# Ledger of designs, part 25: VH-VL binders against q8ixk2r445to577

Target 1, 133 residues: q8ixk2r445to577
Amino acid sequence: FFGMLQNKGLTDYCFDYNPPDENQIVGHQVILYLCHGMGQNQFFEYTSQKEIRYNTHQPEGCIAVEAGMDTLIMHLCEETAPENQKFILQEDGSLFHEQSKKCVQAARKESSDSFVPLLRDCTNSDHQKWFFK
Key: E = the ipSAE of ESMFold2; O = the ipSAE of OpenDDE; V2 = 0.75 times the mean of E and O plus 0.25 times the DockQ between their complexes.

## First folded at step 12 (VH-VL; framework fv_traxivitug)

Design s15 (at its last look DockQ between E and O 0.12; V2 from the best seeds 0.00; counts 0 for: pae O 10.6 > 2, placed apart)
Fold by OpenDDE, look of step 12:
Structure s15 (fold): chain C 133 residues (1-133), chain A 121 residues (1-121), chain B 107 residues (1-107)
Amino acid sequence: as target 1 above (133 residues)
Amino acid sequence: QVQLVESGGTLVQPGGSLRLSCAASGFTFSKYWMTWVRQAPGKGLEWVANIKQDGSEKYYVDSVRGRFTISRDNAKNSLFLQMNSLRPEDTAVYFCARVGYQSGLYYFDYWGQGTLVTVSS
Amino acid sequence: QSVLTQPPSVSVAPGKTARITCGGDNIGYRYVHWYQQKPGQAPILVVYYNSDRPSGIPERFSGSNSGNTATLTISRVEAGDEADYYCQVWDRSSSHVFGGGTKVTVL
């Protein structure tokens, strides 16, 4: 699967990554932004290694969750996907993080009017449902 | 190193037109939003316009909407501001700035030295 | 459209601490950025996202934001810190709003 990763509950919002430094594409948080399909900022790939890959940049980035965190952070992809980079996109649309045993949920970022994907306990909320478009 | 150099500022009469340019270097221009910010003599900073990386989105302060047009040429690393129907209150130093982005929020991380536009009879 | 309010001027003695406030309704739920501008020069980003500091900016510059007030704090003020300082936010309409600016005078 590839393309825009769109949330069901937070209508018209997609995964978005736009690092502030062109020379540092990792270490920043993946956010949600209105789906526009323009540029590489909203293009992601779900790979056979269970990665959510940001492959429009070199080197390629893969979404990871750092220990004790609930945010999605861009890391470099590795030859073998590390445990903290493995996600399961389930048939019901839920995006499950294997290591944390939590689901990715669209949420409002604290102290802002922005939205971000966060790890939360898995529920049947549409805000935890995702699809590629 | 990031550099932004504005040009085109001059004296024009009310109702006239002027086109400002900004030459960018030291970074991948096409990867950034760009902005114009102006400052009237002895006054504060006022945002004027934003343009998305691919030029597909443009935003303006209300006072210039319909009169000003922001554009860019990524192949030439250039940002432009076409100013029509100029008014005396448009008199200002116009700064070109790069828009920094993280977590869906924007700021201006690098600025040019500005170019002076004077609108007067 | 947000309105950001700054004191027009702040005076501080060398070595002391200057605090520049930026007031706005529920500004504590916003990310505020700060710029320094010296006469005849371009603005320089000194604090962004309330409290983050760009590389090259001294640790003497810090930012905080809560309630209805964001604050830029300049500790151990030096003569070179004399400048105008502007707060700024980005709103959901994809527009940017600046405060009126504060002139910091080092006595």
Scores: ipSAE 0.006, ipTM 0.622, lowest interface PAE 10.6, mean pLDDT 91
Fold by ESMFold2, look of step 12:
Order: structure tokens, then sequence, then C-alpha cells
Structure s15 (fold): chain C 133 residues (1-133), chain A 121 residues (1-121), chain B 107 residues (1-107)
């Protein structure tokens, strides 16, 4: 799948990646932002290796979760997807992180008006449902 | 150095038509979304229209949709605005501007000097 | 339907700091860009992406954005800073929205 990865519960919000330096895309947190479909910040690809790729030119970025963390951070993609970069987009729209056994949820960033995707215990909440548009 | 030069602004009667042009130089024109922004005399800025790099997507402010058509010719480094069914409230200086690429979020980093369109009566 | 609210004017003494606000519901989710326009001239981009400066814009121009308010700050104001200043965002209806403009007067 390729497009904007949109949240069902937080209506009109999409995965967004906006590195301060477009030449240094690694190590920043993925956020949620109003869906607009322009530029490259909101275009992601779900690959056969279960990666969520930030769809810029080379080098490609892949969403990862570092051990013990719940935030989604950009890493470089690897030829074989590492376990911390594998997500299952399930039939019901849940986005399951295999290594942690948790689901991606739209959440308010602590002490902020901003929203971010975070790993949480899997529930049936619409805030844990995602689809490509 | 980036330059944008508008032309074609003139006095026109209500209900008339006018075509504006913008000549671009000093950058790779086909890599950028382009836009038209207008400013009525003594008033603030109002976005009018923008167009994707390859011309395949076009967006308009509601007040001009159906009357104005934005277009581009990447071989000639040119942006155009075809204005039909002109109204007195379309009287403005029309600027062409380049849409910036930073982070996919749109800002206008270079502007032309503008061309004045006056819709009389 | 987004509306960006700016004060119509700000007066500031030379060498002091001018703060120009841009109010909008949840504008802190947006990336705010700022333009300077002198009479009879085209606008010039002075801040983009909330706080970045184009090449050639002095460091005394800075920006911030949080909550419902974005702010353009001009430190050590000079007479040449007298101009109209506009904030701008992109909104989800594929539109670009400008604030109404703020006239900065150096007195």
Amino acid sequence: as target 1 above (133 residues)
Amino acid sequence: QVQLVESGGTLVQPGGSLRLSCAASGFTFSKYWMTWVRQAPGKGLEWVANIKQDGSEKYYVDSVRGRFTISRDNAKNSLFLQMNSLRPEDTAVYFCARVGYQSGLYYFDYWGQGTLVTVSS
Amino acid sequence: QSVLTQPPSVSVAPGKTARITCGGDNIGYRYVHWYQQKPGQAPILVVYYNSDRPSGIPERFSGSNSGNTATLTISRVEAGDEADYYCQVWDRSSSHVFGGGTKVTVL
C-alpha cells in the first residue's frame, strides 16, 4: 500500500514526518498532522516486508520502535527488515508491532496540543485503526 | 538568481476576460508548484490558485473557481492565469510566486513584482 | 474556514523588540510562514516553517508557534523594518490562508 496513513478515530489526521534537515532523516519522531496530501511528509509505503517506509528518494527511511520505547522513530531501511521495523496492518485496521506485541494508537503528546502515534496495549478503539488513503 | 516577471495586467470591463503570464528564470521551474496571490488596492494578501509541478493538480479559492484557470508550460518556464467573467472585486495586483519545497509544507519563497488588473465599470 | 487574526498595527521604538502575533485555532499544529511587504513592493519571505530564516534575513527576525498563537519577533528594530507583515498557513482544504496583516511603525 502507498499513500497517507490515516487514523479512523482521530478524523483527518495522518502520519507525518518532518525532519528539521531533509538531508538527515534519521532519529526524529513520527507525528500526526492534519491530512493535506501535498509534498512528501505524509506519504508512506507499507511493504511486503511489513515496513512502513517514508517514501523519499534514497536513502529510504523506515519507521522503527526502539527497545523499551513506545514512540515511532525514523531509522534507515535495511535490505532485510529488522524486527523492530515490522508492523502488521491487520484486516480490522489495527497496526500491530510484532516485536513489542502492541498496537499503534493516536495519542495526545503529553503536555501538548500535538498528536503522535504511540504503542499501546491493543484494544478495539478507533484510535488504533488505520487505513491508507 | 530566481526571478519571476508577471505581465498582462490591464484595464478590462466587467464580464471580460484577461490572461496573465509569469516568466520564470534562475531555477528549475518544473520542480516547483507555482501559485497566484492577489492584493486588492489597500488590502491584504489573498491566495488565488496553485498548480502542481506537472500541471496535473490545480486548486482555487472559492471566489474564482469556475472563472479562473491556472496553467503552466514547463518547456517555456511560464505560468498562466486565464481570468474569465471578471468582476470589479477581482481588481488587484496579481503576484506569481514559487511554492517552497521544505518538508512538503507550502510557503512562498520568491515573488514577482506583480501586474495590476483593474476591472472597471 | 480557517481565520488568522493579526493586530492591525504595532508601534515600536528603534532598537526595541516588536512582537507580531498570528492567532488561529490550534495554529500550533501548523507550520506558519511570515512575509514582509513594504509599500509598492512584493512580499518577501522572512520566516518559514515557524522559525527558519531564508538566506539574507538577519538573525534578529525570529518566529515561534505554540497553542493558538504564532509570533514573529523582530529584535533591535531598525527604521527599515517598517512594513506590513503577514502570517500564512496551508489548511486541509488545499488552500493557503493569510492573516489580515500587521503594520509595524518604528517611532
Scores: ipSAE 0.008, ipTM 0.596, lowest interface PAE 9.0, mean pLDDT 86
ESMFold2 (binder alone), look of step 12: mean pLDDT 89; pTM 0.909

Design s16 (at its last look DockQ between E and O 0.74; V2 from the best seeds 0.00; counts 0 for: pae O 10.3 > 2)
Fold by ESMFold2, look of step 12:
Structure s16 (fold): chain C 133 residues (1-133), chain A 121 residues (1-121), chain B 107 residues (1-107)
Amino acid sequence: as target 1 above (133 residues)
Amino acid sequence: QVQLVESGGTLVQPGGSLRLSCAASGFTFSKYWMTWVRQAPGKGLEWVANIKQDGSEKYYVDSVRGRFTISRDNAKNSLFLQMNSLRPEDTAVYFCAREGYQGSLYYFDYWGQGTLVTVSS
Amino acid sequence: QSVLTQPPSVSVAPGKTARITCGGDNIGYRYVHWYQQKPGQAPILVVYYDSDRPSGIPERFSGSNSGNTATLTISRVEAGDEADYYCQVWDRSSDHVFGGGTKVTVL
């Protein structure tokens, strides 16, 4: 799949990534923002290796969750996807992180009402349901 | 070190035209959205226009649409603002700003020092 | 059209905390960015995405955004923090919108 990765429950919100500069493509948090399709910050690819890739730069970025954390951050993709970069997009729309056994949920940042994707215990909440457009 | 240097600001008559330039260095200019922001004397900041890294998309504040044209020359690391049908209300310091790497549309991380445009009789 | 409302001025004693507000309808659903501008100088980005700091901006600068109000907080204010401060958002309908600016005076 390729396109904007949208949330079902938080309607019209998409995964969004804007690295600070060309030398800092990785290491920053993925956010959610209203879907707009402008620029290149809301386009991701879901690969056969179960990666969520940010392909606007070479080398490509892949979304990861570091051990013991709940935030989605950008890492470099690898030839074989590491376990912390594997997400299963299930038929019900849930986005399951294999290594942590948790689901991606639209949630608020700690310091604001702005939204970010975070890992949470899996539920059937529409805030844990995602689809590509 | 990122640098943005504006030039071309001067005194012009109402109804006149002027082209502003911005020379960029210290980053890969062709990979960034670029913008113009202006500030009238004693007033606040107003976004004017931005342009996609490849020049294929351009956006303008309503008050300048149809009169101003933003453009870029990626071979020369230069950003331009062609201003036509100038009005006294266009009097301002015009800043060149870097908007973001390949899709960062939300904020401006580096600014030039600005060039003053004065539109008066 | 989106409108961001800032108080025209804030006075703060050295060593104390300054809070600069930015009001907008449901601004908590948007990411807010903040700029510092000293007289005769270009603005500089001090906070982006509500609460993140660019490299080189001291931890004294922090931000929050909830409901209808975003706030830039400057703790342990120094004389060098005297400047105009602008909030800014982006949205698809209005593109970039700046607040009117707040002059911080260190007294």
Scores: ipSAE 0.565, ipTM 0.872, lowest interface PAE 2.2, mean pLDDT 90
Fold by OpenDDE, look of step 12:
Structure s16 (fold): chain C 133 residues (1-133), chain A 121 residues (1-121), chain B 107 residues (1-107)
Amino acid sequence: as target 1 above (133 residues)
Amino acid sequence: QVQLVESGGTLVQPGGSLRLSCAASGFTFSKYWMTWVRQAPGKGLEWVANIKQDGSEKYYVDSVRGRFTISRDNAKNSLFLQMNSLRPEDTAVYFCAREGYQGSLYYFDYWGQGTLVTVSS
Amino acid sequence: QSVLTQPPSVSVAPGKTARITCGGDNIGYRYVHWYQQKPGQAPILVVYYDSDRPSGIPERFSGSNSGNTATLTISRVEAGDEADYYCQVWDRSSDHVFGGGTKVTVL
């Protein structure tokens, strides 16, 4: 699967990665923004290694969750996907992080009406449902 | 280091034409949306036009649509603005700016120093 | 949001805190970016995505966005902070939109 990763509950919002420097593409947080399909910042790929890749740039980035964190951070992809980069996109649309055993949820950013994907306990909320478009 | 250098600004008469250029360096030019922003003397910033990485999409502010044409040459790391049927209200410093990361349409992270276009009889 | 409203001017004493507002209908649902422009210079991005700060920008600069108002906050204001500040959003219908700008004067 590839393309825009869109949230069901938060209508018209997609995964968005926008690092400030093309020479430093890792270490920044993945956010949510209106789906526009015009920029490379909203193009992601779900791989057979269970990675969510940001593959419009070399070297390629893979979404990771750092220990003790609930945010999605871009890391470099590795030949063998590390445990903190493995996600399961289930048939019901839930995006499950294997290591934390939590689900990715569209959430409001602190002190803002903007939005970010965060790890939360898995529920049946549409805000935890995702699909590629 | 990212650099944007505008050129081509000069004095022209109303109804005249002018072509602005922007030379980019220090980054992979072809991976970014590029934009022109102008500022009339003593006034605020006004977005003018932007162009997609491959040039397949172009957008303009209403006041310049049909008169201005944005284009780019990725092989030469250059952005252009062809301005026709110029009006006195087009008088401004024209800035070249890079949009976000790899085609992000959100913000302008780097700007040139601008080039002055003066339209006067 | 085709219109962003900023106060024309803000005065602040050195060492104090300046707050510059950017108003728009439901602006909190859009990411707001802020630029600093000093006389005769190009604008510089100082805050993006409401509250993120580019590398090299002091921590004194911060941003927030909620409801109908985005705010750029400059704490411990210095003489060098005197400049014009512009908010900006991307809108699907109107593309990029700037506020009218705010002149910050350090007293």
Scores: ipSAE 0.000, ipTM 0.615, lowest interface PAE 10.3, mean pLDDT 90
ESMFold2 (binder alone), look of step 12: mean pLDDT 90; pTM 0.929

## First folded at step 14 (VH-VL; framework fv_traxivitug)

Design w01 (at its last look DockQ between E and O 0.05; V2 from the best seeds 0.00; counts 0 for: pae O 12.0 > 2, placed apart)
Fold by ESMFold2, look of step 14:
Structure w01 (fold): chain C 133 residues (1-133), chain A 121 residues (1-121), chain B 107 residues (1-107)
Amino acid sequence: as target 1 above (133 residues)
Amino acid sequence: QVQLVESGGTLVQPGGSLRLSCAASGFTFSKYWMTWVRQAPGKGLEWVANIKQDGSEKYYVDSVRGRFTISRDNAKNSLFLQMNSLRPEDTAVYFCAREGYQGSLYYFDYWGQGTLVTVSS
Amino acid sequence: QSVLTQPPSVSVAPGKTARITCGGDNIGYKYVHWYQQKPGQAPILVVYRDSDRPSGIPERFSGSNSGNTATLTISRVEAGDEADYYCQVWDRSSDHVFGGGTKVTVL
């Protein structure tokens, strides 16, 4: 799959990665922003290794979650996908993080209308459902 | 060290033309959207135009559409603003700004010092 | 988003907290960016995406954005923080929109 990864419950919001510059493409948090398709910040590839790749940049970035954390951050992709970079996009739209056994949820941050994807215990909430468009 | 240096600002008469340049260094120019922002004396900031990293997309504020043309030369690390049919309200300091790495279309992280354009009889 | 409204001025004593607001209808659904401009100088990005700081910007600069108001907060204000501050959003119709600016005076 390739395209904008959109949340079902938080309508019109997509995964968005806005690296500060060409020297700082890793280590920053993935956010959610209104889907617009302009520029290359909202285009991701879901690979057969179960990676979510930000591949509009070389070297390519892969979304990861560090052990014990709930934030999605950008790492460099590797030849064999590390466990913390593996996500299962299920038929019902759930995005399951294999290592942590948690699901990606659209969540508000800091008492604001800003949104980020975070790991949470898996539920049937539409805020945990994702699809490519 | 990111540097943006504008040049070409001068006094011109209404109806005249002027070409602004911005020399970029310290980053891979061809991977960034670039922007012109202006500031009339004693006034706030106004976005003027931006251009995609490969030059294929260009956007303008309504007040300059059809009169101004943004362009870039990636081989020379240069951004340009061709300003035609100039009006007194175009009088401003014009800043060159770096907008975004490969489609980061949200904010401006580095700015030049600006070049003053005065449109007056 | 056609208009962003900022107070023209804010005064704050050294060591206190300054809060600069940026008003816009439903601005909480947009990311807000903030710039500092000292007299005779170019603007500098101090906060982006509501609350993130570029490298080199002190942690005293922070931001929030909810409902119709975004706020830049400068804690433990220093004399060197005296400047004009602008908020900015990107409109999906391809326009970048700036607020009118707020002069922060440290007294």
Scores: ipSAE 0.313, ipTM 0.780, lowest interface PAE 4.4, mean pLDDT 89
Fold by OpenDDE, look of step 14:
Structure w01 (fold): chain C 133 residues (1-133), chain A 121 residues (1-121), chain B 107 residues (1-107)
Amino acid sequence: as target 1 above (133 residues)
Amino acid sequence: QVQLVESGGTLVQPGGSLRLSCAASGFTFSKYWMTWVRQAPGKGLEWVANIKQDGSEKYYVDSVRGRFTISRDNAKNSLFLQMNSLRPEDTAVYFCAREGYQGSLYYFDYWGQGTLVTVSS
Amino acid sequence: QSVLTQPPSVSVAPGKTARITCGGDNIGYKYVHWYQQKPGQAPILVVYRDSDRPSGIPERFSGSNSGNTATLTISRVEAGDEADYYCQVWDRSSDHVFGGGTKVTVL
């Protein structure tokens, strides 16, 4: 699966990553932004290693969750996907983070009009449903 | 061009009240979170409060919570700060600032020149 | 709550490079923004999102952020660069947080 990773509940919002430096693509948070399909900022790939890859120039980035955190942060992809980079995209659209046993939910960032994907307890909310477009 | 102009700052007694205003122009005011930042004389910047586009969300620094009220009038492109129960430590230049609007970026891309509030007996 | 630590002052000779640090726990995982403030003036955003530069800001101003330290770099420093510089982040628990500020003196 690849393309824009769009949220069902938060209509018209997609995974978005826009690093400040294209040569330093890691260490920043993945956000949600209006789906526009332009450029590479909204292009992701779900791999057989259960990675969510940010499809850009090499080196490739993979979404990770830092210990104790609920945000999705871009790391470098590794030959063998580390545990904190493993997600399960379920048939029902839920995106499950194996290590934390949490689901990725579209959420509003506090004190902001912006949205971000956050790890939350798994529910049947459409805000926890994702699909590639 | 984006412009923010604060007004209302004056000398006030401790325990008094004051209302600050910020007039915005040069951009669609209703599309942005707005914030107040203050700076005590010779000190650094301190975030005070911000308010959502539609005014439905307001946040405050702990030291002013319950005393200050942020509000806005989008029809008049105006931001306000009602300050009650003022204390000497509230003495500062109060800046109006626009919060940047790019994804999850939360910075202040434009500032007013500020208005001085002096709380003294 | 988040605390951002800046050196109180930095001195630099004209034409040289000034580096202003902003320390914070895991600040590298947050976007850091920088503001320049001259006496009696409003702050001006000079760097945002760690390293992005607003239009109108000279290329001499650059930013980086990794680990526990963000850095504002001012290359080829000019007399007009003398000012106070503040770093800032947004934190869910503390909202907007500024560093203590750094006074840059051009010798």
Scores: ipSAE 0.000, ipTM 0.609, lowest interface PAE 12.0, mean pLDDT 90
ESMFold2 (binder alone), look of step 14: mean pLDDT 91; pTM 0.936

Design w02 (at its last look DockQ between E and O 0.09; V2 from the best seeds 0.00; counts 0 for: pae O 11.5 > 2, placed apart)
Fold by ESMFold2, look of step 14:
Structure w02 (fold): chain C 133 residues (1-133), chain A 121 residues (1-121), chain B 107 residues (1-107)
Amino acid sequence: as target 1 above (133 residues)
Amino acid sequence: QVQLVESGGTLVQPGGSLRLSCAASGFTFSKYWMTWVRQAPGKGLEWVANIKQDGSEKYYVDSVRGRFTISRDNAKNSLFLQMNSLRPEDTAVYFCAREGYQGKLYYFDYWGQGTLVTVSS
Amino acid sequence: QSVLTQPPSVSVAPGKTARITCGGDNIGYRYVYWYQQKPGQAPILVVYYDSDRPSGIPERFSGSNSGNTATLTISRVEAGDEADYYCQVWDRSSDHVFGGGTKVTVL
């Protein structure tokens, strides 16, 4: 429900978001980083509207995937969650993005070996399994 | 525009104490983690300490833990470093730096010009 | 333990490419940040998240990070690029860790 959203396959890595500055709170990519629980970067809420919400400050952010893209980007939360902000955290731990019909996977950033969450075709890989702690 | 101005650096004897100040402007100081980084003359950069936007979390490099205290006054847009039991190895330019908006950015996007602390007899 | 190793100096002719390395065990799995520091001045962030540029940093600054080496690349080097360059990572055990710095000299 609320806590650090961790990957099963990429052990000890968490969803992480910190906007570049107070004037650029939205529009930036969510990353994966070593779980540390320090500050507010790694705490997210999974809501009844199927949002992954970054609500430790205002304005509140909701993770979205724009049409045709595979990156998880911070958008402004809305009163009724838009379709591109809806994720299903399934019993097997997969994190399914309803609009694209794809799953969130721990993957390498394109130009480096650093890790980010990306949408991929759903598989049973532990890199597509997530849990809150 | 973001500005960070350090003050309080001076010559002090070993075992002495000194308080550094950093005046912040051009941004909402109370929403940012803040950091001290130091640089010994002719040497590289060394992280010293940081502090959460509300002051509830503070972290220090091992060599200064128990001797230095980082603090902030959000009403005065000020960051402080209280340095006790000073050693010659603490001689450095001390920079105030902005770390992260309501969390860790893991890097420092704005830096002050620094204030020189010299510890010698 | 994170230890970041940089060459002490790099010389480059104007208009050519400078490559500054930052070595560390499995550094390719960590985000790397780079700073430029000119004599008597504060450092300035030039690259973050391995390869992203802050506003105002020219495109000729770029970064990569793979395996045990991160690299800052400065293409079409200008005299104004002469400076010390530091890599930095965050480590859960040690917090922020800087490399020793590389002095770039433009001949």
Scores: ipSAE 0.533, ipTM 0.835, lowest interface PAE 2.4, mean pLDDT 89
Fold by OpenDDE, look of step 14:
Structure w02 (fold): chain C 133 residues (1-133), chain A 121 residues (1-121), chain B 107 residues (1-107)
Amino acid sequence: as target 1 above (133 residues)
Amino acid sequence: QVQLVESGGTLVQPGGSLRLSCAASGFTFSKYWMTWVRQAPGKGLEWVANIKQDGSEKYYVDSVRGRFTISRDNAKNSLFLQMNSLRPEDTAVYFCAREGYQGKLYYFDYWGQGTLVTVSS
Amino acid sequence: QSVLTQPPSVSVAPGKTARITCGGDNIGYRYVYWYQQKPGQAPILVVYYDSDRPSGIPERFSGSNSGNTATLTISRVEAGDEADYYCQVWDRSSDHVFGGGTKVTVL
């Protein structure tokens, strides 16, 4: 699967990554932004290694969750996907992070008007449902 | 189960001071933003103040800023509201409420029954 | 500073559907939360993140949010649903903001 990763509950919002430097794409948080289908900031790929890959230039970035965190941070993809980069996109649309055993939920960013994907306990909320468009 | 129990509400003269307490149980208190919301008699809900998990951030509604101080003691699972220079318009039931889950999630998922503060001559 | 507008009252017959609106500029781009409050009781969260229901809240309660209006819908209204309902959002400038509340009367 590839394209815009859109949230079901938070209508018209998609995964968005906009690194401050095109040559240094890692270390920043993935956010949610209105789906616009323009540019490369909203194009992701779910790979056979269970990665959510940010497809721009090489090296490619992969979404990771750092220890003790609930935010999605961009890391470099590795030849073998590390445990903290493994997600399961389930048939019901839930995006499950294997290591934390939590689900990715569209949420409001703390102290911000912005939205971000955060790890939360898995529920049946549409805000935890995702699909590629 | 999550429980929040407010106390300290009483009758006080204008210009007086009062300290409200909220005892929390049934959850990891230190993981949550906590808030005070008040409700004047026959009126709607008004957010008053909230405080970050570690107490490093505090926010207030404009009308109470400089007069009210929110604080917490995570070791005692307690939330406090020090109210100084009280005014008649501060008369209200004051609710203690928990904000979201494991952080500031911008809603109040659990509320106490409230404690009545009456400011009157 | 955000302002949320609710109708002061809504009347509904038992078994029918009550709709409570919460108006705000571009509220559709904000998460809206709804609370039920009965006389002498603490408010209870009934809808969060626009349309999600906390555990224990009947499915008769549903929320939607689009444009400038959020709506709490109570289907198959029961006598026990008579209460005041408040919408709420978070705003960067004003922090938490409540609507004026809507009294729902079950006829």
Scores: ipSAE 0.000, ipTM 0.602, lowest interface PAE 11.5, mean pLDDT 90
ESMFold2 (binder alone), look of step 14: mean pLDDT 89; pTM 0.912

